# Designs tried in a protein design chat: VH-VL binders against q0atu2. Part 25

Target 1, 119 residues: q0atu2
Amino acid sequence: MLDKKARIRTSREYRNVFEKGKRLSGRFLIIYYVENALDNNRFGFITNKKIGMAVIRNRIKRQLRAIVREYQGQVKNKHDIVLVARAGIGKSSFEGMEKDYIAIMKKAGLFARNANKID

## First folded at step 14 (VH-VL)

Design jc8
Fold by ESMFold2, fold request of step 18:
Order: C-alpha cells, then sequence, then structure tokens
Structure jc8 (fold): chain C 119 residues (1-119), chain A 123 residues (1-123), chain B 108 residues (1-108)
C-alpha cells in the first residue's frame, strides 16, 4: 500500500485532478495528472463496476498500487496522478498493466531524466 | 430509492467513545464520497470529515483530528464514525451525508442525508 | 479555514414578502463551490442551491442564488408558508468544508 503522504486523500484533490489534469490513454489505463504545490507526488485510483465483480476490481486495485509503488522513485515530483482502469483491464496480466503504465508515464514525460539512465 | 439510515440515539459519559453507523441503500456505496457533520442543540452545522468508501482514505477537520475515526464495511454498505474522549460539548446530532458526484468528480454538495443520531454526553 | 458568515441571524417576514439572505466568505470561493441548504426543525438539511445559483431538483423558481468571490446571496422573491426555515451556506473551496452559522427565516 502506498505511503499516506503519496496518496490523494480528499475529495477536493480528486476533483482538481479531474478538472485541471492532462489526460493520456493507454491500452488498459488512463492517467490524469497535474502539478501540485507539494514536494512529493500523490497517486489516486479509480475503478468502476464495468471492470468486473468486486473480487476482480480489488485485484486490479492491488496490482495497480504495486506497480505504482515499484516505479514511484522514477516519477518526477510535484504531481498529482490518478490512474483510471479501463473496462478491458480485467483480462490483462500484471505484466501487461505494468508495460502500459510505463509507456503512458514515459509519454507524459513524468519519469525523471536520471531514471532513463539506469541499467 | 437512495437511503442513509443511521444507528439510534446514544447516551455516554465524558471520556467514553461512541460509534455511529450509517447504512446506505439504493445506490452503489463505493462510488460516492461520504461525509459526516455535527449539529449541537440549537446550533448550526459543522463538517467533521469525509471518507472514500472504496479505498478507505479519510480526511478530517483539524478540530476533530486525533479524536475521530471514520471507517466503512463495504460488505454491508455501512459507514462508521467513532468519536473518542467525549466531552459535554460533543452532545449533538451527527449526520452522514452523500456527495452528489462520483469519487473522481465529487461536487462537494450533499443530496442525501441520514436521519441523524443524537449523542448525549452527560455524567 | 474559510469562515462563512451569514446575515442576518434571524429574518422576520410575512408570507408574500421578499427575503434576502447573505453569506460572506473570509476568502474567495468559486461559485462552483458555494452551496445552500434548507433545514426545518427535527429534520436533516436538504440541498437547496448548488454552484451558487443552480436550484436543486424540485426547488421552486422563487428561490434564486447569486454572488461571487466573497459575497453570496439567496433570494426568495415571494415567501410562501413552507419557506420559513433555517438556511445554511456551505463551501467546498478547501477543507474543512465549512458551513455558515445559518439564517433563521421566521414568520413575523
Amino acid sequence: as target 1 above (119 residues)
Amino acid sequence: QVQLVQSGAEVKKPGASVKVSCKASGYTFTEYWMHWAKQAPGQGLEWIGEINPDLGDTNYAQKFQGRVTMTRDTSISTAYMELSRLRSDDTAVYYCARDTGTLFYPTGHFDYWGQGTLVTVSS
Amino acid sequence: QIVLTQSPGTLSLSPGERATLSCRASQSVSSSYLHWYQQKPGQAPRLWIYDASSRATGIPDRFSGSGSGTDFTLTISRLEPEDFATYYCQQYESDPYTFGQGTKLEIK
């Protein structure tokens, strides 16, 4: 589970990302992202019933949190980022979601330059 | 039909804790933010805090930090508010209320309210 | 936190009269984040006006909301007996999402 400081925790903060954020779609995910006034990043997660039954939705949430946690050190600071699961994500593998996340985060320019040089 | 049904009135001694429940029906419980408010006798409304019932994240007014805990049980579509170290000025009606918007686009206004739970703190 | 100050505290009027209820914010509030509720004794509040000027479902057109920045107004053009209640403004600009102290609209 992400550290509390790294989570979007208020309704007003979610609304700000929805209203002001840039949007990028991948195969399984959509990200919304906007600069914040903090020293750190915050992540939010949106799943809905179109993805599947509650067991499936909870698995997807757990897997997305794990992916975000794995790569959070590579993300440029000062962003609020909401991951929205697309309807087809329930059929994806963990690797498929991970690959999609990496691709859209790179396209958004959200990975730090030093992360691109790690062997 | 959307309904929020709260637990019954409670009488507590100073220093005790109280846990008020709010059972939701008629909508998908995890898709809307839930809020709690206080109304002391003859007085106005005071916002206590909010919970994301899907993820469990909470946000409390500073006045209640350290004394309030908001939780939920998604299996029974029920939100809870626990208030500890009760004082006489915690005597109030406590309401749960639902945001009209979705988790990602909340509106900040509340279209459905519970009936209220009177908590009386007296020695 | 943003303090909402409503005036007058009590407004005593007769049916058929116009009522003007004021809500002043200690900091600027976007119109999208200023809302009004009606509450009658023994009942939960009811959403009345949202986004400063939009009427909630079923609210009569004699109710209108207006204002921006720090000054907001709820106007009732022609009071009906059912309109006598307490009205609260509420802000969603920043947490804590505060309410005003209320204006009690009572029959003269």
Scores: ipSAE 0.872, ipTM 0.934, lowest interface PAE 0.5, mean pLDDT 93
Fold by ESMFold2, look of step 14:
Structure jc8 (fold): chain C 119 residues (1-119), chain A 123 residues (1-123), chain B 108 residues (1-108)
Amino acid sequence: as target 1 above (119 residues)
Amino acid sequence: QVQLVQSGAEVKKPGASVKVSCKASGYTFTEYWMHWAKQAPGQGLEWIGEINPDLGDTNYAQKFQGRVTMTRDTSISTAYMELSRLRSDDTAVYYCARDTGTLFYPTGHFDYWGQGTLVTVSS
Amino acid sequence: QIVLTQSPGTLSLSPGERATLSCRASQSVSSSYLHWYQQKPGQAPRLWIYDASSRATGIPDRFSGSGSGTDFTLTISRLEPEDFATYYCQQYESDPYTFGQGTKLEIK
């Protein structure tokens, strides 16, 4: 779903976000983010087996990617952003995850000037 | 206990492809980066690339770009490395190795290695 | 790419002696991204020292790692017969994550 250029793809890049990134927690998600040296954004995703069975984890990954894709045009460029799924996200609805993502991205200041139109 | 078990030795002709498997056991396969390395006879180690076994994203050393493909099958906890357009200097032992750290905090050092797979490219 | 140059290529010593193995990087490498492996003939490499100076599980305290920037050292204070092997340094500062060419530590 996400363009290859919009994904964090290497182990070293994930480690850089962990080490240098700012961290904000929401209800279902934790977001780590750091400025990159590119002209675009890159997104990474972290889930673990505690969320549920493989089919549940795959559903969560698909839904998070869909949410990121929907709002990616509103995200300020030049950031590497890793979404970490919290325990309990498997019981969340798509709409619950979406609302959580919007709230935490607003708090991080990662939406562009028109971000106040996101609700 | 943690094990990485690789497929057996292979003999290939120049121009062919080889696909080496690495079956993981004793840990959660999708929570650690997997790496591949080459060791030509009597030579040192050379890093080929890495794969995120959860998401499937890969990263290859430039000299292997375009000839190597890394994949995995999470249902059987197995990583694969395929090398195409083989030439004589591809004769080597190929290793899989697991990162010690997790996907989000990889350490870049490898605590478990497969036993190696000898690939011989001969005319 | 970062080139790691190990010296000497071969080090011939007797049990009981001190061994010093050098790893020099073409660019600065953070200590947390420099690691050492031991490899014996017919075996896969084994993680030995990580983060420049930390011993992997079960590694005897006669092994120590040190260094920073471009110069790193693996020291064995008193060689035991089982220590004769090839040692590789490896960097994780940037991809490709390169290895040194190795130092073969052999019985004199």
Scores: ipSAE 0.860, ipTM 0.928, lowest interface PAE 0.5, mean pLDDT 93
Fold by ESMFold2, fold request of step 18:
Structure jc8 (fold): chain C 119 residues (1-119), chain A 123 residues (1-123), chain B 108 residues (1-108)
Amino acid sequence: as target 1 above (119 residues)
Amino acid sequence: QVQLVQSGAEVKKPGASVKVSCKASGYTFTEYWMHWAKQAPGQGLEWIGEINPDLGDTNYAQKFQGRVTMTRDTSISTAYMELSRLRSDDTAVYYCARDTGTLFYPTGHFDYWGQGTLVTVSS
Amino acid sequence: QIVLTQSPGTLSLSPGERATLSCRASQSVSSSYLHWYQQKPGQAPRLWIYDASSRATGIPDRFSGSGSGTDFTLTISRLEPEDFATYYCQQYESDPYTFGQGTKLEIK
């Protein structure tokens, strides 16, 4: 889904976001975000076994990556962003997760420029 | 109890490849980073790389970039390290090791290690 | 990358003596990212000290870690026969997460 350049790929990078990032909670997601020293954004994903069985967890991961990919062009650059799935996300629809993501990203001020591109 | 059990010793010729396995038990395999390290005979430890077992993302030391591939099979809680184009200085014991922290809060220190896999490269 | 240089390479001492093992980093390393391992021949390494000064589970009080920035020390206040081994420092400040070359603590 996301190119290697747009993914948080190292353990140390995940820890940096946890330690230094700002945190915002939505209905199904929590985001942690921090400025990076790159020219681009990087995204990370955290799900755990509390979400559900492996089939459910894999569906959630796939859907979250698709949502991030769809909106990545509208995210202000130079951020590392980790999406953490909340326990209730397993019962959410794709549209529910998408709306939650949009709302959190707007609240964080991470969507740029033109509100019409979000709508 | 947490265990990491590695595949058995291998003897290879120069130019071949080797794939070492590391089977995890006693914990949730996909919730902890896995690392691999090399120790040549009589030498110190050398970090090779890491894998996120949930997402499959990897990060390798530059010395091994292009020759190492780390993978996993989550259905059997097993990590793999493959080293290609083997040469004599690849003769070493290879270890897998687990980070003590979670995927989002890794600690960078390793509390459980596999027993080691001796790879011998000889012509 | 961050290079960890351990000194001395070999330390020859007798049981009952105090041992001091040095680890110097080429760049500053946060105390929370400097760790120590013990290894005996034929065995996997064992986590010994983490976060520069915290003992891993079951590690005796005679072991202590200290230091900050670029200079870190592992001290064994009173050597026991089982303490003779090789000790490695490791950093997690930045990838690659390098080890020092080791200090072999051997019986004099």
Scores: ipSAE 0.871, ipTM 0.934, lowest interface PAE 0.5, mean pLDDT 93
Fold by OpenDDE, look of step 14:
Structure jc8 (fold): chain C 119 residues (1-119), chain A 123 residues (1-123), chain B 108 residues (1-108)
Amino acid sequence: as target 1 above (119 residues)
Amino acid sequence: QVQLVQSGAEVKKPGASVKVSCKASGYTFTEYWMHWAKQAPGQGLEWIGEINPDLGDTNYAQKFQGRVTMTRDTSISTAYMELSRLRSDDTAVYYCARDTGTLFYPTGHFDYWGQGTLVTVSS
Amino acid sequence: QIVLTQSPGTLSLSPGERATLSCRASQSVSSSYLHWYQQKPGQAPRLWIYDASSRATGIPDRFSGSGSGTDFTLTISRLEPEDFATYYCQQYESDPYTFGQGTKLEIK
């Protein structure tokens, strides 16, 4: 799982992202992102009942964390990023989620120029 | 109707641990931050920490760092606060309280509170 | 941490009178991060005023909150018997969450 230092862990940190950050919507994900004063990125995750039952939500969280871990080294530094799962994500494949994540992160300009796993 | 129901009063000896539960109902447990507060007899309120019930992430006040552990069981919509290495000044009523806002937008104020749990630490 | 100092510690008034409770912050607090609670003996606190000036659900209009920066005020225009309680201010401008020490509003 994500290192504690790589996670948004406080309500204030989440609120700061929502208040100060930019918002972009994908097919399955909405991202809120804002620069932080750290040397590392932090990720947050939001799921709700709209995406499905607890089993589905847990699966989605696991998959989203896996995606974030896979690409975290290619994301521009000094960002707090919150991923909000959309209702349709429960019916998506992992590949679909991954594709959506990559697309929305590219749109946000959050990938480093030398990123090599985002084709 | 939103309700937070806490476990009953506890009597502990110094050095022991206490685990207080807070069962939530009337709303989606995993969609709101849960907080805990301490109130010593005749004293004011003191924030202990918070937990994200969906992810399990916690944030504690420095005063309680190393002694407090907040957890949750989502299957029964219950939050727990465990305080270890108890001492006399831990004697207090402990409250769980829900953030008014959802995880999507926490507000930082608390709209629903448990009834409180008295923890008495005495040798 | 941000220290909230409430004054007076105890306020003795009679029903029908005006009550003014002060909450002073050690540093600037945004209005959206300053809140008030009412607590009666043997009961849990209850959210009373949020965002410095917004009444929580069910709170009578005789209660009002105001202020900005470091100075905030809770005002009760005409005290009712049920208003006598302890009032706490609370902030989350920065970690950690902190409460004022409370103002006890008692019957004179």
Scores: ipSAE 0.910, ipTM 0.954, lowest interface PAE 0.5, mean pLDDT 95
Fold by OpenDDE, fold request of step 18:
Structure jc8 (fold): chain C 119 residues (1-119), chain A 123 residues (1-123), chain B 108 residues (1-108)
Amino acid sequence: as target 1 above (119 residues)
Amino acid sequence: QVQLVQSGAEVKKPGASVKVSCKASGYTFTEYWMHWAKQAPGQGLEWIGEINPDLGDTNYAQKFQGRVTMTRDTSISTAYMELSRLRSDDTAVYYCARDTGTLFYPTGHFDYWGQGTLVTVSS
Amino acid sequence: QIVLTQSPGTLSLSPGERATLSCRASQSVSSSYLHWYQQKPGQAPRLWIYDASSRATGIPDRFSGSGSGTDFTLTISRLEPEDFATYYCQQYESDPYTFGQGTKLEIK
């Protein structure tokens, strides 16, 4: 799991992202992002029953956290970012999810254009 | 219909711990923030903290930090609040309450409340 | 933290009268983050007014909420016997969540 410092953890923090943030939709993910006053990025995750049963949701959460953690160093700093899992994500592969994440983050301007998959 | 059912009254000695449960039904437990509040006898309401039932993240009022632990069991849609190192001024009715909004869209007000759990701390 | 101060502490009125309850914040609170609850003895609080002026589901028209900034008001145009209870205001402008100390509306 992400470090406490790297997580959006409070209802107020989530609400702030929703109210002030920008929204971008990918194939499997919707991201909301807003600049924060910190030196680090914080990530939040939203899953619901639409993406599948508890086992699926838990898997998706683990995978999303893994993806976020892996690419954390390539994300521009000073952002709060909430990832909302879309209904189709339950049937996606990890690679597909990762690709979607990278694409949407690049589209948002949060990744450098030369950001690549880490092998 | 949404319902929050809390565990029964507790009597504890100073220094002991108490764990109150709050079972949710009638809605998706993991999609709403769960809050806990304290109400001492004849006093007003005091916010204790909140928990994200889906991720397990918690946020506590400073007054309770170090003594309160909020957890949840998603398999049975139950939230827990444990208060340790109990003292006499912990005697109160404790409530769980659901945020009216969803996890990402919390409203900051509480539409459903548990019936309350009386915790009495006495030597 | 934001301190909410309610006044008066106790309000003694008769059925049919108008009731005005005040909630003052130590700092500005947006309307979307100011709410009211009703509580009767032995019962849990019940959401009554949200977003400063919106009535919760099932709340009679005689109840109204108003205000902005640091001053908020709950008004009951004509008191009914079932309206006598304690009313709390609550804010979520900033952490932590805080409640007013309550106004007890009792029968004169």
Scores: ipSAE 0.912, ipTM 0.954, lowest interface PAE 0.5, mean pLDDT 95

Design jc8
Fold by OpenDDE, fold request of step 18:
Structure jc8 (fold): chain C 119 residues (1-119), chain A 123 residues (1-123), chain B 108 residues (1-108)
Amino acid sequence: as target 1 above (119 residues)
Amino acid sequence: QVQLVQSGAEVKKPGASVKVSCKASGYTFTEYWMHWAKQAPGQGLEWIGEINPDLGDTNYAQKFQGRVTMTRDTSISTAYMELSRLRSDDTAVYYCARDTGTLFYPTGHFDYWGQGTLVTVSS
Amino acid sequence: QIVLTQSPGTLSLSPGERATLSCRASQSVSSSYLHWYQQKPGQAPRLWIYDASSRATGIPDRFSGSGSGTDFTLTISRLEPEDFATYYCQQYESDPYTFGQGTKLEIK
């Protein structure tokens, strides 16, 4: 699990990302991202019943957290980023999900220039 | 239809703890922020805190920090509010309330409320 | 925190009259984050007006909300017997969520 400081935890924080953030859609993920006034990034996760049953949603959440944790050190600082799982993600593999995350984050320009695990 | 059904009235001694439940039905429990509010007898409403039922993240009013714990059991679509170190001024009706918007699109207003749970703290 | 002060504390009126309830914020609140609830004795609050001026589902058009900045108003053009209750304003411009102390609208 991500540290508390690395998580979007309040409704107001989510609302802020929705209202002020930019949106990019990948195959399995939609990301909303906005700059924050902190020195660290915070991540939020959104799953809904369209993803599938509770077991599937829980799996997806675990996988998304794992992906975010793996690459968090390569993400540009001072961003609030919300990952929204798309309906098709329930049928995706972890690798597919990871690739989608990397692709969409790259498209958003959120990876640091010196990142070496995203090629 | 959306319903929030809370547990029954409680009578507690000072220093004890109380745990109030709020069972949700008629909607996907994990897709909406759940809030709790306090209303002392004859008084107004006071916000206690919120919980993200999907992730378990909580945010409490400073007044209740250190004494309140909000949790949820997604398997039974139930939210819980536990208040510890009870004192006389904790005597109140406690409400759970759903944010009108979804987790990502919270509105900050509450469209459905539980029926309330009276907690009486008396020596 | 943002303090919401409602006035008057008690408003005594008769059916058919116009009611004006005030909610003043200690600092500016966006309209999207100012809401009103109605509560009757022994019942839970009910969302009444949201986003300062939008009526919740099923709310009669005799109810209206207005205002901006620090001053907000709930107006009932012609009071009906069922309108007598306590009304609370609520904000979430910033943490924490806060409510006004309420205005009790009672029958004269």
Scores: ipSAE 0.918, ipTM 0.957, lowest interface PAE 0.5, mean pLDDT 95

